# VH-VL binders against Protein DJ-1 homolog C (DJ1C), part 6

Target 1, 167 residues: Protein DJ-1 homolog C (DJ1C), of Arabidopsis thaliana (Mouse-ear cress) (q8vy09r84to250)
Amino acid sequence: KKVLVPIGYGTEEIEAVVLVDVLRRAGADVTVASVEQKLEVEGSSGTRLLADVLISKCADQVYDLVALPGGMPGAVRLRDCEILEKIMKRQAEDKRLYGAISMAPAITLLPWGLLTRKRTTGHPAFFGKLPTFWAVKTNIQISGELTTSRGPGTSFQFALSLAEQLF

## First folded at step 13 (VH-VL; from n1 with light chain S32N)

Design p4
Fold by ESMFold2 at other seeds, fold request of step 14:
Structure p4 (fold): chain C 167 residues (1-167), chain A 119 residues (1-119), chain B 112 residues (1-112)
Amino acid sequence: as target 1 above (167 residues)
Amino acid sequence: EVQLVQSGAEVKKPGASVKVSCKASGYTFTSYYIHWVRQAPGQGLEWIGGINPSSGYTFYRRKFQGRVTMTADTSTSTVYMELSSLRSEDTAVYYCAREPYYDSGWDYWGQGTLVTVSS
Amino acid sequence: DVQVTQSPSSLSASVGDRVTITCRSSQSLLYNSGKTYLSWYLHKPGKAPQLLIYEVSNRFSGVPDRFSGSGSGTDFTLTISSLQPEDFATYYCQQYYETPYTFGQGTKVEIK
């Protein structure tokens, strides 16, 4: 099973590393891709993260799961990456799994139109940006092919839920 | 002085495999991707795939997925490309080229390796 | 996939002529970095390809100033202001915006 975890400047380290570690231990082939013009990026708390490749190298691949960490400005950096937007839209159109935690549902997925008629949770500070009727206050929310979660404290639950759905 | 030096020409029969080497010198081997590109007779340039030598991570053009394997040996600063199940249309000159770990033009190329596939 | 198309496929010209080669991309090559990911290569028979221009208009080290690149978004041009005998080659544009990386079909420049 192939998984993409994109990262950028200001990505939340706990959310990214837990995703990668849990999914690799579950047996997934996880690609960590930088949306920046370097492989080493600084996370939101100052930790340097090293990606496997730049996102440009991932554009033509098919992933069983694409999972977005949050963080500020990490979620904005992901939002503004056209290549990642194309990957995610194809993921959703083909009904393949995708996920977003913390700030990524409201900041990254919402502008891409990928929350339409999906029950969604997210970071408490950004909950009010989610569509009113569809926003929920669960630690993990599965809505079709989309899985969302709240923040660093729910990262393990989020990653385990995704692993279960993959396998 | 940056150099990429490739192994010599190969003649193969259909169904066989070929392994082409690309030895790097004059720069930090683990700071650049290595790409492979081929040119069949009378044709243009075709990208095959590449490798991140620092991690061994590979990314292949989909049409070659399952037939190509790229590896890196950091102790010799050498990348290898192995292409299996050879067909006559795989006859080409194969080039390696480097790219930094930011999206850029590919500034240094190997001299090319002619691979001929004929029965 | 991003396609790049060159025009013309071949040309013959005299020493001293101004030569232009065009390259059109099926999508914009402008990335959110503010950079546009289009390069030009020169390829002579029996030699390695040589980088001429990167990021549309930046001349690679050692490339003569008679070579220039221009363009934006989806439309790009390589210009050789005064063709020299050593400029006999095939020229390729390449997009490096995203995989699969693609080259134009090539423009063979033959000097009369």
Scores: ipSAE 0.804, ipTM 0.915, lowest interface PAE 0.9, mean pLDDT 94
Fold by ESMFold2, fold request of step 14:
Structure p4 (fold): chain C 167 residues (1-167), chain A 119 residues (1-119), chain B 112 residues (1-112)
Amino acid sequence: as target 1 above (167 residues)
Amino acid sequence: EVQLVQSGAEVKKPGASVKVSCKASGYTFTSYYIHWVRQAPGQGLEWIGGINPSSGYTFYRRKFQGRVTMTADTSTSTVYMELSSLRSEDTAVYYCAREPYYDSGWDYWGQGTLVTVSS
Amino acid sequence: DVQVTQSPSSLSASVGDRVTITCRSSQSLLYNSGKTYLSWYLHKPGKAPQLLIYEVSNRFSGVPDRFSGSGSGTDFTLTISSLQPEDFATYYCQQYYETPYTFGQGTKVEIK
C-alpha cells in the first residue's frame, strides 16, 4: 500500500511523525514529500524533518492514501502547492483514501473543495471555519474516503484509523 | 571537476537484463538526485526515473515500474540502473544526470552507455 | 502528463545567423516559489546532453552569452544571437515542474 505524507515549513511534527511511523509499522510504503525547495523542513515547533523527496517527484504516482498533517503555517504551505492540490483532487475523484488532521481540514482541504457533503472534524480553533451542517466534534471522523481528526493529541488514533482502513 | 562516468556498451538478447553504472566524482554524492534518461536511435530524450542517493529512495516513470531498479552505493559514489525483460525497443543510449535537492536543470550528465537488444 | 512541443523540428542556417527555437508547454510551468521550471539542452550525436539554460532565462556556467532564453508560463524561446560552427546540434527544451519529466521532440540546427 502506497502512502503520501507531504510536509512543509511549519508542519506540526507530532502529527507528521506519528502518521509516518504508525503507517510504516503497519506495513505501508510511506513517502514523505517536501513541498518546499529543500528536503530539510523546519516544523512548527522547530524540529527539523528530512523528507525522502520533493513533491514534484510524486506527481505521477497513484497512492492508496494521502494524509495531511496540520500546523501553521504548515497547512497553508500545503494549500499553496498546486502539485499537491492536483494529487488530492485525483485522490478524491478516484474515491481513494485521503485524510487531514488539525488545521489541514479547514486550511488545506476546504479551499480545494474537498469537504463538500462530507462530515468533518478539525482543530477546535478552526472548527467554526468548517461547513456548519457537516462539522462534527469527534476525535476521528470518517466520511466515505475522507478521514479527519482534531490535533496532536488525536494523532495516534488518526494514524491507526487510516492503517485499519488501508489494511 | 564534476564528473559522471558510465560503464561501457552492452549487447543483450530479448528477455535479458542489463545493469549500467554511473560513478560520480567532484561533488558531494549524497546532495544530488541521479536521473536516468535514454535516447533510442532517431528519437528524442526519454526520462526513466531517478534516485535519492542519500536515502536510497527511488521514483520511476510508470511505464518502467516493474522492470527498472535503481540503487546507490555511497561508499563508491556509484548509482546503478538495472532494466529487465529487455525488448528490442529498449535499444538506446542511456544517460545518467544529476539534479540538486531543489527543482533545477540537470547540469552534469554521464557520457552515455549504448545498450543494444537484438536476437 | 505535461507535454512540451518544440518548433521548428529542424532548420538550416549560416554562421552568424540569429536563430530562434520555441517551446510550448501543455500547462503552466510556474511554481508557487515564483520560479518557472523550463530548461534547454544542447545535444550532439555521440555526446552527452549539455545544459544551456535553466529557469527559462538563466545561462548555465560556461555557456556563451550568445545563448539566451525567454518566455513565461507556457511559451518559451531559445535564441542564438550569432550562430557559430560549434552550435550545430539538436536542441531540447525540458519541463522539470513535475514527473514524468518530459523533453520536447528536439530541434535540429544544421549549418548550410
Scores: ipSAE 0.820, ipTM 0.920, lowest interface PAE 0.9, mean pLDDT 94
Fold by ESMFold2, look of step 15:
Structure p4 (fold): chain C 167 residues (1-167), chain A 119 residues (1-119), chain B 112 residues (1-112)
Amino acid sequence: as target 1 above (167 residues)
Amino acid sequence: EVQLVQSGAEVKKPGASVKVSCKASGYTFTSYYIHWVRQAPGQGLEWIGGINPSSGYTFYRRKFQGRVTMTADTSTSTVYMELSSLRSEDTAVYYCAREPYYDSGWDYWGQGTLVTVSS
Amino acid sequence: DVQVTQSPSSLSASVGDRVTITCRSSQSLLYNSGKTYLSWYLHKPGKAPQLLIYEVSNRFSGVPDRFSGSGSGTDFTLTISSLQPEDFATYYCQQYYETPYTFGQGTKVEIK
């Protein structure tokens, strides 16, 4: 099973590292890809993360899961990556699993149009940006191929839910 | 003095496998991707895939997925490309080339390895 | 997949001539960093390809000033201002915006 976890400047380290670690322990082939112009990126709390590749190397691959960490400006950096947007839109179009935690549902997925008629949750500070009728306050929300979660404190639950769906 | 030195020419039968090596010197091996590109007789250049030698992460062109395997040996600064289930259309000169970890031009190339697949 | 198409496929020119080769991409090669991922290579039979230009217009180290590149997000040009005897070769453009990385079909430059 192939998994993509993209990261950028200001990615939330807990959310990213827990995703990668849990999914690798579950047996997934996890790719950490930087949307920046270098493999090493600084997370929102100053931790330096080292990606496996730049996102450009991921463009023609097919992933069983694409999972987005949050963080600010991390979620904005992901939102602004056209290559990642194309990967995610293809993921959703092909009904393959994708997920987003914390700020990523509101900041990254919403502008891409990937929350339409999907029940979603997200970071409390950004909850008001989610579509009113579809926003929910659960720790984990599964809506078809999309899984969302709230923040660093739900990172393990989020990653475990994705692992369960993947396997 | 950056150098990429490839293994010698190979002659193979259809259905066999070939493993081509690319030995790097004159730079920090784990700071650059290695790509593989081939040129069949009378044809242009075709990208096959690449590897991050520091992590072992590979990324293959879709048409080669399932037939190509790339590996890196950091102790010898060598990348290998193995192509299996060979066909006559795999006859080509195979090149390795390096790329820095920031999406740039591929500045140094190996001398090429002729692989001939014939019955 | 991103395709790049070169024109012409071949040309003949004399030493001292100005040579222009065009390359067109099926999509913009401009990334959100402001960089555009188009390169040019020179390839002589029996030799490895040689990088001439990267990021549209940046000459690689040691490449003579007679080689220049220009262009926008989809349309690119390699110019040889005064062709020299060592410049007859096949020239390739390459996009490295995203995988699969692709080369143009090549432009063979023959010296009359």
Scores: ipSAE 0.708, ipTM 0.900, lowest interface PAE 1.4, mean pLDDT 93
Fold by ESMFold2, fold request of step 14:
Structure p4 (fold): chain C 167 residues (1-167), chain A 119 residues (1-119), chain B 112 residues (1-112)
Amino acid sequence: as target 1 above (167 residues)
Amino acid sequence: EVQLVQSGAEVKKPGASVKVSCKASGYTFTSYYIHWVRQAPGQGLEWIGGINPSSGYTFYRRKFQGRVTMTADTSTSTVYMELSSLRSEDTAVYYCAREPYYDSGWDYWGQGTLVTVSS
Amino acid sequence: DVQVTQSPSSLSASVGDRVTITCRSSQSLLYNSGKTYLSWYLHKPGKAPQLLIYEVSNRFSGVPDRFSGSGSGTDFTLTISSLQPEDFATYYCQQYYETPYTFGQGTKVEIK
């Protein structure tokens, strides 16, 4: 099972590292990809994270899961990556698993049009940007191929839910 | 000075494997990707894939997935590319080239290794 | 996949001539950093490819001033202002925006 976890400047470290660690322990082949023009990026709280590869090297691969950490400006950095947008749209179109936690649902997925008719949760500070009828206040929300969650405090539950869906 | 030195020419039979080496010098080996590119007789340049020597992470063109394996030995600053299940259309000159860990043109290339698949 | 297409596939020219080669990409190569990921290489039989131009217009170290690159988005041009004897070779454009990385089919510049 192949998993992509993109990161960028200002990525929330807890959300990213918990996601990677839990999925690798579950047996997934996890790629950490930087959307920046360097492999080492600083997270939202000052932790330096080292990616395996730049996102450009991931464009032609097929992933069983693509999971987006949040963070500010991390979610914006992911949103602004056209290569990642293409990967995610292909993921959704092919009905393969994707996930987003914290700020990523509202900041990253919403502009890409990937929340249409999907029950979605996210970070409390950005909850009002989610489509009113479809926004829910749960720690984990699964809507078809999409899984969303709220923030660092739900990171383990988010990662475990994704691992269960993969295996 | 930056230098990439490849192993010598190989002659192989169909169905065999070949392993080409690319030894780097004059720069920090673990700060650059190594890509592999080939040119068959009368043809243009074809990208095969690459490796991040720092992490060992590999990324292969889909056409070669399952037939190519790239490895890095940081102790000798050497990358290896192994291509299996050889067939006559794999006859080509194989080049290694480096790219920094930001998307860029590939500035230094190895001298090339002729791999001939026949008989 | 991102396709890059060169024109012409070959041309004949004399020393001193101005030569232009075009490269068209199937999608924009402009990244959100403001950089455009298109490079040009020179390749002579029996030798390694040589980087000439990166990021559309940046001349690689040691490349003579007669080589220049231009363009934006999807349309790019390599210009050799005054062809020299060592410039008779095959020229390739390459996109490095995303994998699979692709080269144009090549433009062979031959002596008249």
Scores: ipSAE 0.798, ipTM 0.912, lowest interface PAE 0.9, mean pLDDT 94

## First folded at step 19 (VH-VL; from n1 with light chain Y31R)

Design v1
Fold by ESMFold2 at other seeds, look of step 19:
Structure v1 (fold): chain C 167 residues (1-167), chain A 119 residues (1-119), chain B 112 residues (1-112)
Amino acid sequence: as target 1 above (167 residues)
Amino acid sequence: EVQLVQSGAEVKKPGASVKVSCKASGYTFTSYYIHWVRQAPGQGLEWIGGINPSSGYTFYRRKFQGRVTMTADTSTSTVYMELSSLRSEDTAVYYCAREPYYDSGWDYWGQGTLVTVSS
Amino acid sequence: DVQVTQSPSSLSASVGDRVTITCRSSQSLLRSSGKTYLSWYLHKPGKAPQLLIYEVSNRFSGVPDRFSGSGSGTDFTLTISSLQPEDFATYYCQQYYETPYTFGQGTKVEIK
């Protein structure tokens, strides 16, 4: 099973590292891709993360899951990556799994139109940005191929839910 | 002086495998991707894939998935490309080239390795 | 996949002539950073390819000033302002926006 976890400047370290570690322990082939123009990325709390590859090298691959960590400005850096947007739209169109935690549902997925008619949760501070009818306050929300979660404190639940769906 | 020096020409039969080496010198080996490109007789340049030598992470063009394997040996600053299940269509000059860990032009290339596949 | 198409396939010119080669991409190679991911290479028989231009218009170190690149969006041009005898070669454009990376079919420049 192939998984893409993109990271950028200001990515939330707990959310990213827990995703990667849990999914690798479950047996997934996880690619950590930087949306920046370097492999080393400083997270939102000052931790330096090293990606495997730049996102440009991922454009023609097919992933069983693409999972977005949150963080500010991390979620904005992901939102502004044209190649990642293309990958995610293809993921959704092909009805393959994708996920977003914390700030990423509202900041990253919403502008891409990937929350349309999907029950969604997210970071409490950004919950008001989600469409009122579709927004829920669960720790984990699965809506078709989309899984969302709330923040660093739900990172293990989020990663385990994705692992269960993959395997 | 940056150099990429490739192994010598090879002649193979269909169904065999070939392993081409690319030895780097004059720069920090683990700070650049290595790409592989081939040129068949009378044809243009075709990208095959690449490797991050720092981590061993590989990314292959889809048509080569399952037939190509790239590896890196940091102790000798050498990248290898192995192509299996050779066909006559794989006859080409194979080049390695480096790219920094930011999207850029590929500034230095190896001299090329002719691989000939014939019965 | 992003396709890149060159024109012409070949040309013949005299020393001192101005030579223009065009390259068209099937999609924009511009990212939100403002950078455009198009390069040009020179390839002589029996030699390694050589980087001439990256990012549309930036000459690589040691490349003579007679080589220049221009363009935007999907349309790009390599210009040799005054052709020299050593400029006999095949020229390739390449997009490096995203994988799979693709090259134009090449333009063979012959000195009369």
Scores: ipSAE 0.849, ipTM 0.927, lowest interface PAE 0.7, mean pLDDT 94
Fold by ESMFold2, fold request of step 23:
Structure v1 (fold): chain C 167 residues (1-167), chain A 119 residues (1-119), chain B 112 residues (1-112)
Amino acid sequence: as target 1 above (167 residues)
Amino acid sequence: EVQLVQSGAEVKKPGASVKVSCKASGYTFTSYYIHWVRQAPGQGLEWIGGINPSSGYTFYRRKFQGRVTMTADTSTSTVYMELSSLRSEDTAVYYCAREPYYDSGWDYWGQGTLVTVSS
Amino acid sequence: DVQVTQSPSSLSASVGDRVTITCRSSQSLLRSSGKTYLSWYLHKPGKAPQLLIYEVSNRFSGVPDRFSGSGSGTDFTLTISSLQPEDFATYYCQQYYETPYTFGQGTKVEIK
């Protein structure tokens, strides 16, 4: 099973590292891709993260799961990556799994139009930006191919839910 | 100075495998991707894939997925590309080239390795 | 896949001539950063390809001033202002925006 976890400047470290670690322990082939023009990026709390590859090298690959960590400005850096947007739109169109935690549902997925008619949750501070009818306050929300979660405190639950869906 | 030196020419039968080496010198090996590109007789350049020697992470053009394997040996600063299930259309000169860990032009290339696949 | 196409496929020219080669991308190679991901290479038989131009218009170190690149998000030009004997070769454009990385089919520049 192939998984893409993109990271950027200001990515939330707990959300990214827990996601990668849990999925790798479950047996997934996880690619950590930088959306920056370097492999080493600083997370939102100052931790240096080292990606396997730049996102440009991932453009033609097919992933069983693409999972987005949050963080500020991490979620914005992901939102502004044209290649990642293309990858995620193909993921959704092909009915393959994708996920977003914390700030990523509202900041990253919403502008891409990927929350349309999807029950979603997200970071409490950004909950009001989610579509009113579809927003929910669960720790984990699965809506078709999309899984969303709330923040660092739900990172393990998020990662385990995705692992279960993959296997 | 920066150099990429490749292994010598090879002649193979259809269905066999070939492994081409690319030895780097004159720079920090683990700070650059190595790409592989081939050129069939009378044809243009075709990208095959690449590797991050720092992590061993590989990224292959989809048409080669399943029959190409790239590896890196940091102790010898050498990248290997193995292509299996060879066909006559795999006859080409194979080149390695380096790219920094930001999207850039590929500034240094190996001298090329002719691989001939004939029955 | 992003395709790049070159024109012409070949040309004959004399030493001293001005030569232009065009490259067109099927998609814009411009990112929001303002950078455009196109390069040009020179290739002689029996030799390694050589980087001439990157990011549309930047000459690689040691490349003579007679080589220049220009263009926009989908349309690009390599110009050789005064062709020299060592410039008879095949020229390739390459997009490096995203994988799969692709090259133009090449433009062979031959002596008349």
Scores: ipSAE 0.870, ipTM 0.932, lowest interface PAE 0.6, mean pLDDT 94
Fold by ESMFold2, look of step 19:
Structure v1 (fold): chain C 167 residues (1-167), chain A 119 residues (1-119), chain B 112 residues (1-112)
Amino acid sequence: as target 1 above (167 residues)
Amino acid sequence: EVQLVQSGAEVKKPGASVKVSCKASGYTFTSYYIHWVRQAPGQGLEWIGGINPSSGYTFYRRKFQGRVTMTADTSTSTVYMELSSLRSEDTAVYYCAREPYYDSGWDYWGQGTLVTVSS
Amino acid sequence: DVQVTQSPSSLSASVGDRVTITCRSSQSLLRSSGKTYLSWYLHKPGKAPQLLIYEVSNRFSGVPDRFSGSGSGTDFTLTISSLQPEDFATYYCQQYYETPYTFGQGTKVEIK
């Protein structure tokens, strides 16, 4: 099973590392891709993360799961990546799994139109940005192929839910 | 001086495998991707795939997925490209080229390795 | 996949001539950063390809001033202002916006 975890400047380290570690331990082939023009990126709390590859090298691959960590400005960096947007839209169109935690649902997925008529949760500080009728306050929310979660404190639940759906 | 030196020409029969080497010198081997590109007789350039020597991460053009394997040996600063189940249309000159870990032009190329596949 | 189409396939010219080669991409190669991911290579028979220009218009180190690149998100031009004997070669544009990386089919510049 192939998984893409994109990271950028200001990515939330707990959410990214837990996601990668849990999915790799579950047996997934996880690619950590930088949306920046360098492999080493600084997370939101100052931790330096090293990606396997730049996102440009991932454009033609098919992933069983694409999972987005949050963080500020991490979620904005992901949102502004045209290649990642293309990958995610293709993921959703092909009805393959995708996920977003913390700020990524509201900051990254919403502008891409990937929350339309999907029950979603997200970071408490950005919950009000989610569509009112569809926003829920669960730790994990599965809506079709989309899984969302709330923040660093739910990172393990998020990653484990995705692993369960993959295998 | 940056240099990429490839292994010598090879003649293979259909169905065999070939392994081409690309030895890097004059720069930090683990700071650049290595790409592989081929040119069949009378044809243009075709990208095959690449490798991040720092992590061992590989990314292959889908057409070659399942037939190509790239590896890196950091102790010798050498990348290998192995192409299996050879067919006559794989006859080409195979080049390695480097790219920094930011999206850029590929500034240095190997001299090329002719692989001939014939019965 | 991003398709890159090059024109003409060949041309004949004399030393001193001005030559233009065009390259068209099936999608914009411009990212929101303002950078555009198009390069040009020179290729002579029996030799490795040589990088001429990256990011549309930036000459690689050691490339003579007679080579220049221009263009916008989908349409690009390589210009050789005054051909020299060493410039008779095949020229390729390449998009490096995203995989699979693709080259134009080439433009052979021949001596008249």
Scores: ipSAE 0.863, ipTM 0.929, lowest interface PAE 0.6, mean pLDDT 94
Fold by ESMFold2, last read:
Structure v1 (fold): chain C 167 residues (1-167), chain A 119 residues (1-119), chain B 112 residues (1-112)
Amino acid sequence: as target 1 above (167 residues)
Amino acid sequence: EVQLVQSGAEVKKPGASVKVSCKASGYTFTSYYIHWVRQAPGQGLEWIGGINPSSGYTFYRRKFQGRVTMTADTSTSTVYMELSSLRSEDTAVYYCAREPYYDSGWDYWGQGTLVTVSS
Amino acid sequence: DVQVTQSPSSLSASVGDRVTITCRSSQSLLRSSGKTYLSWYLHKPGKAPQLLIYEVSNRFSGVPDRFSGSGSGTDFTLTISSLQPEDFATYYCQQYYETPYTFGQGTKVEIK
């Protein structure tokens, strides 16, 4: 099972590292890809994260799951990555699993049009940005192929839900 | 200063494997991807895949997934590309080339290694 | 996959001639950063490919001034202003926007 976890400047470290650790322990082949023009990026709380590869090297691969950490400006850095947007749209179009936690649902997925008719949760501070009729206040929300979650405190639940869906 | 030196020519039978080396010098080996490209007789250049030598992470063109393996030895600053289940159409000159860890043109290439697959 | 297509496939020219080679990409190679991910290589028989131009128009170190690149988005040109004897070779464009990385079919520049 192949998983993509993209990271960028200001990615939330807890959300990213928990995703990667839990999914690897579950047996997934996890790629950490930088959306920046370097492999080493600083997270939102100052932790230096080292990606395996730049996102450009991931464009032709098929992933069983693409999971987005949040963080500010991390979610914006992901939103502005054209290659990642293409990967995610293909993921959704092919009805393969994708996920987003914390700020990523509202900041990253919403502008890409990937929340249409999807029940969605997200970070409390950005909940009001989600579509009113589809936004829910659950720790984990599964809507078709999309899984969303709220923040660092729900990171393990998020990752474990994705692992269960993968395996 | 910067140099990529490849192993010598190989002659193989169909179904065999070949392992080509690319030894780097004159730069920080773990700061650059190594790509592999081949050119069959009378044909253009074809990208095969690459490796991040600092982590060993590999990324292969889908056409070659399952037949190609790339490894890096940081102690000797050497990358290896192994291609298995060889066919006559794999006859080509194989090149290594470097790219920094930002999207860039590939500034230095190895001299090439001729691999001939024949009965 | 992003494809790049060169024109012409071959040409004959004399020393001193101006040579123009075009490359067309199946999608834009421009990112929001303003950078465009197209390079040109020179390949002589029995030698490794050599980087000439990166980011459309930037000459690599040591490349003579007679080589220039131009273009935008999907359409690119390599120009050799006054062909020299050492310039008879095959030229390739390459997109490095995303994998799989792809090269044009090549343009062989021969003596007329």
Scores: ipSAE 0.870, ipTM 0.931, lowest interface PAE 0.6, mean pLDDT 94

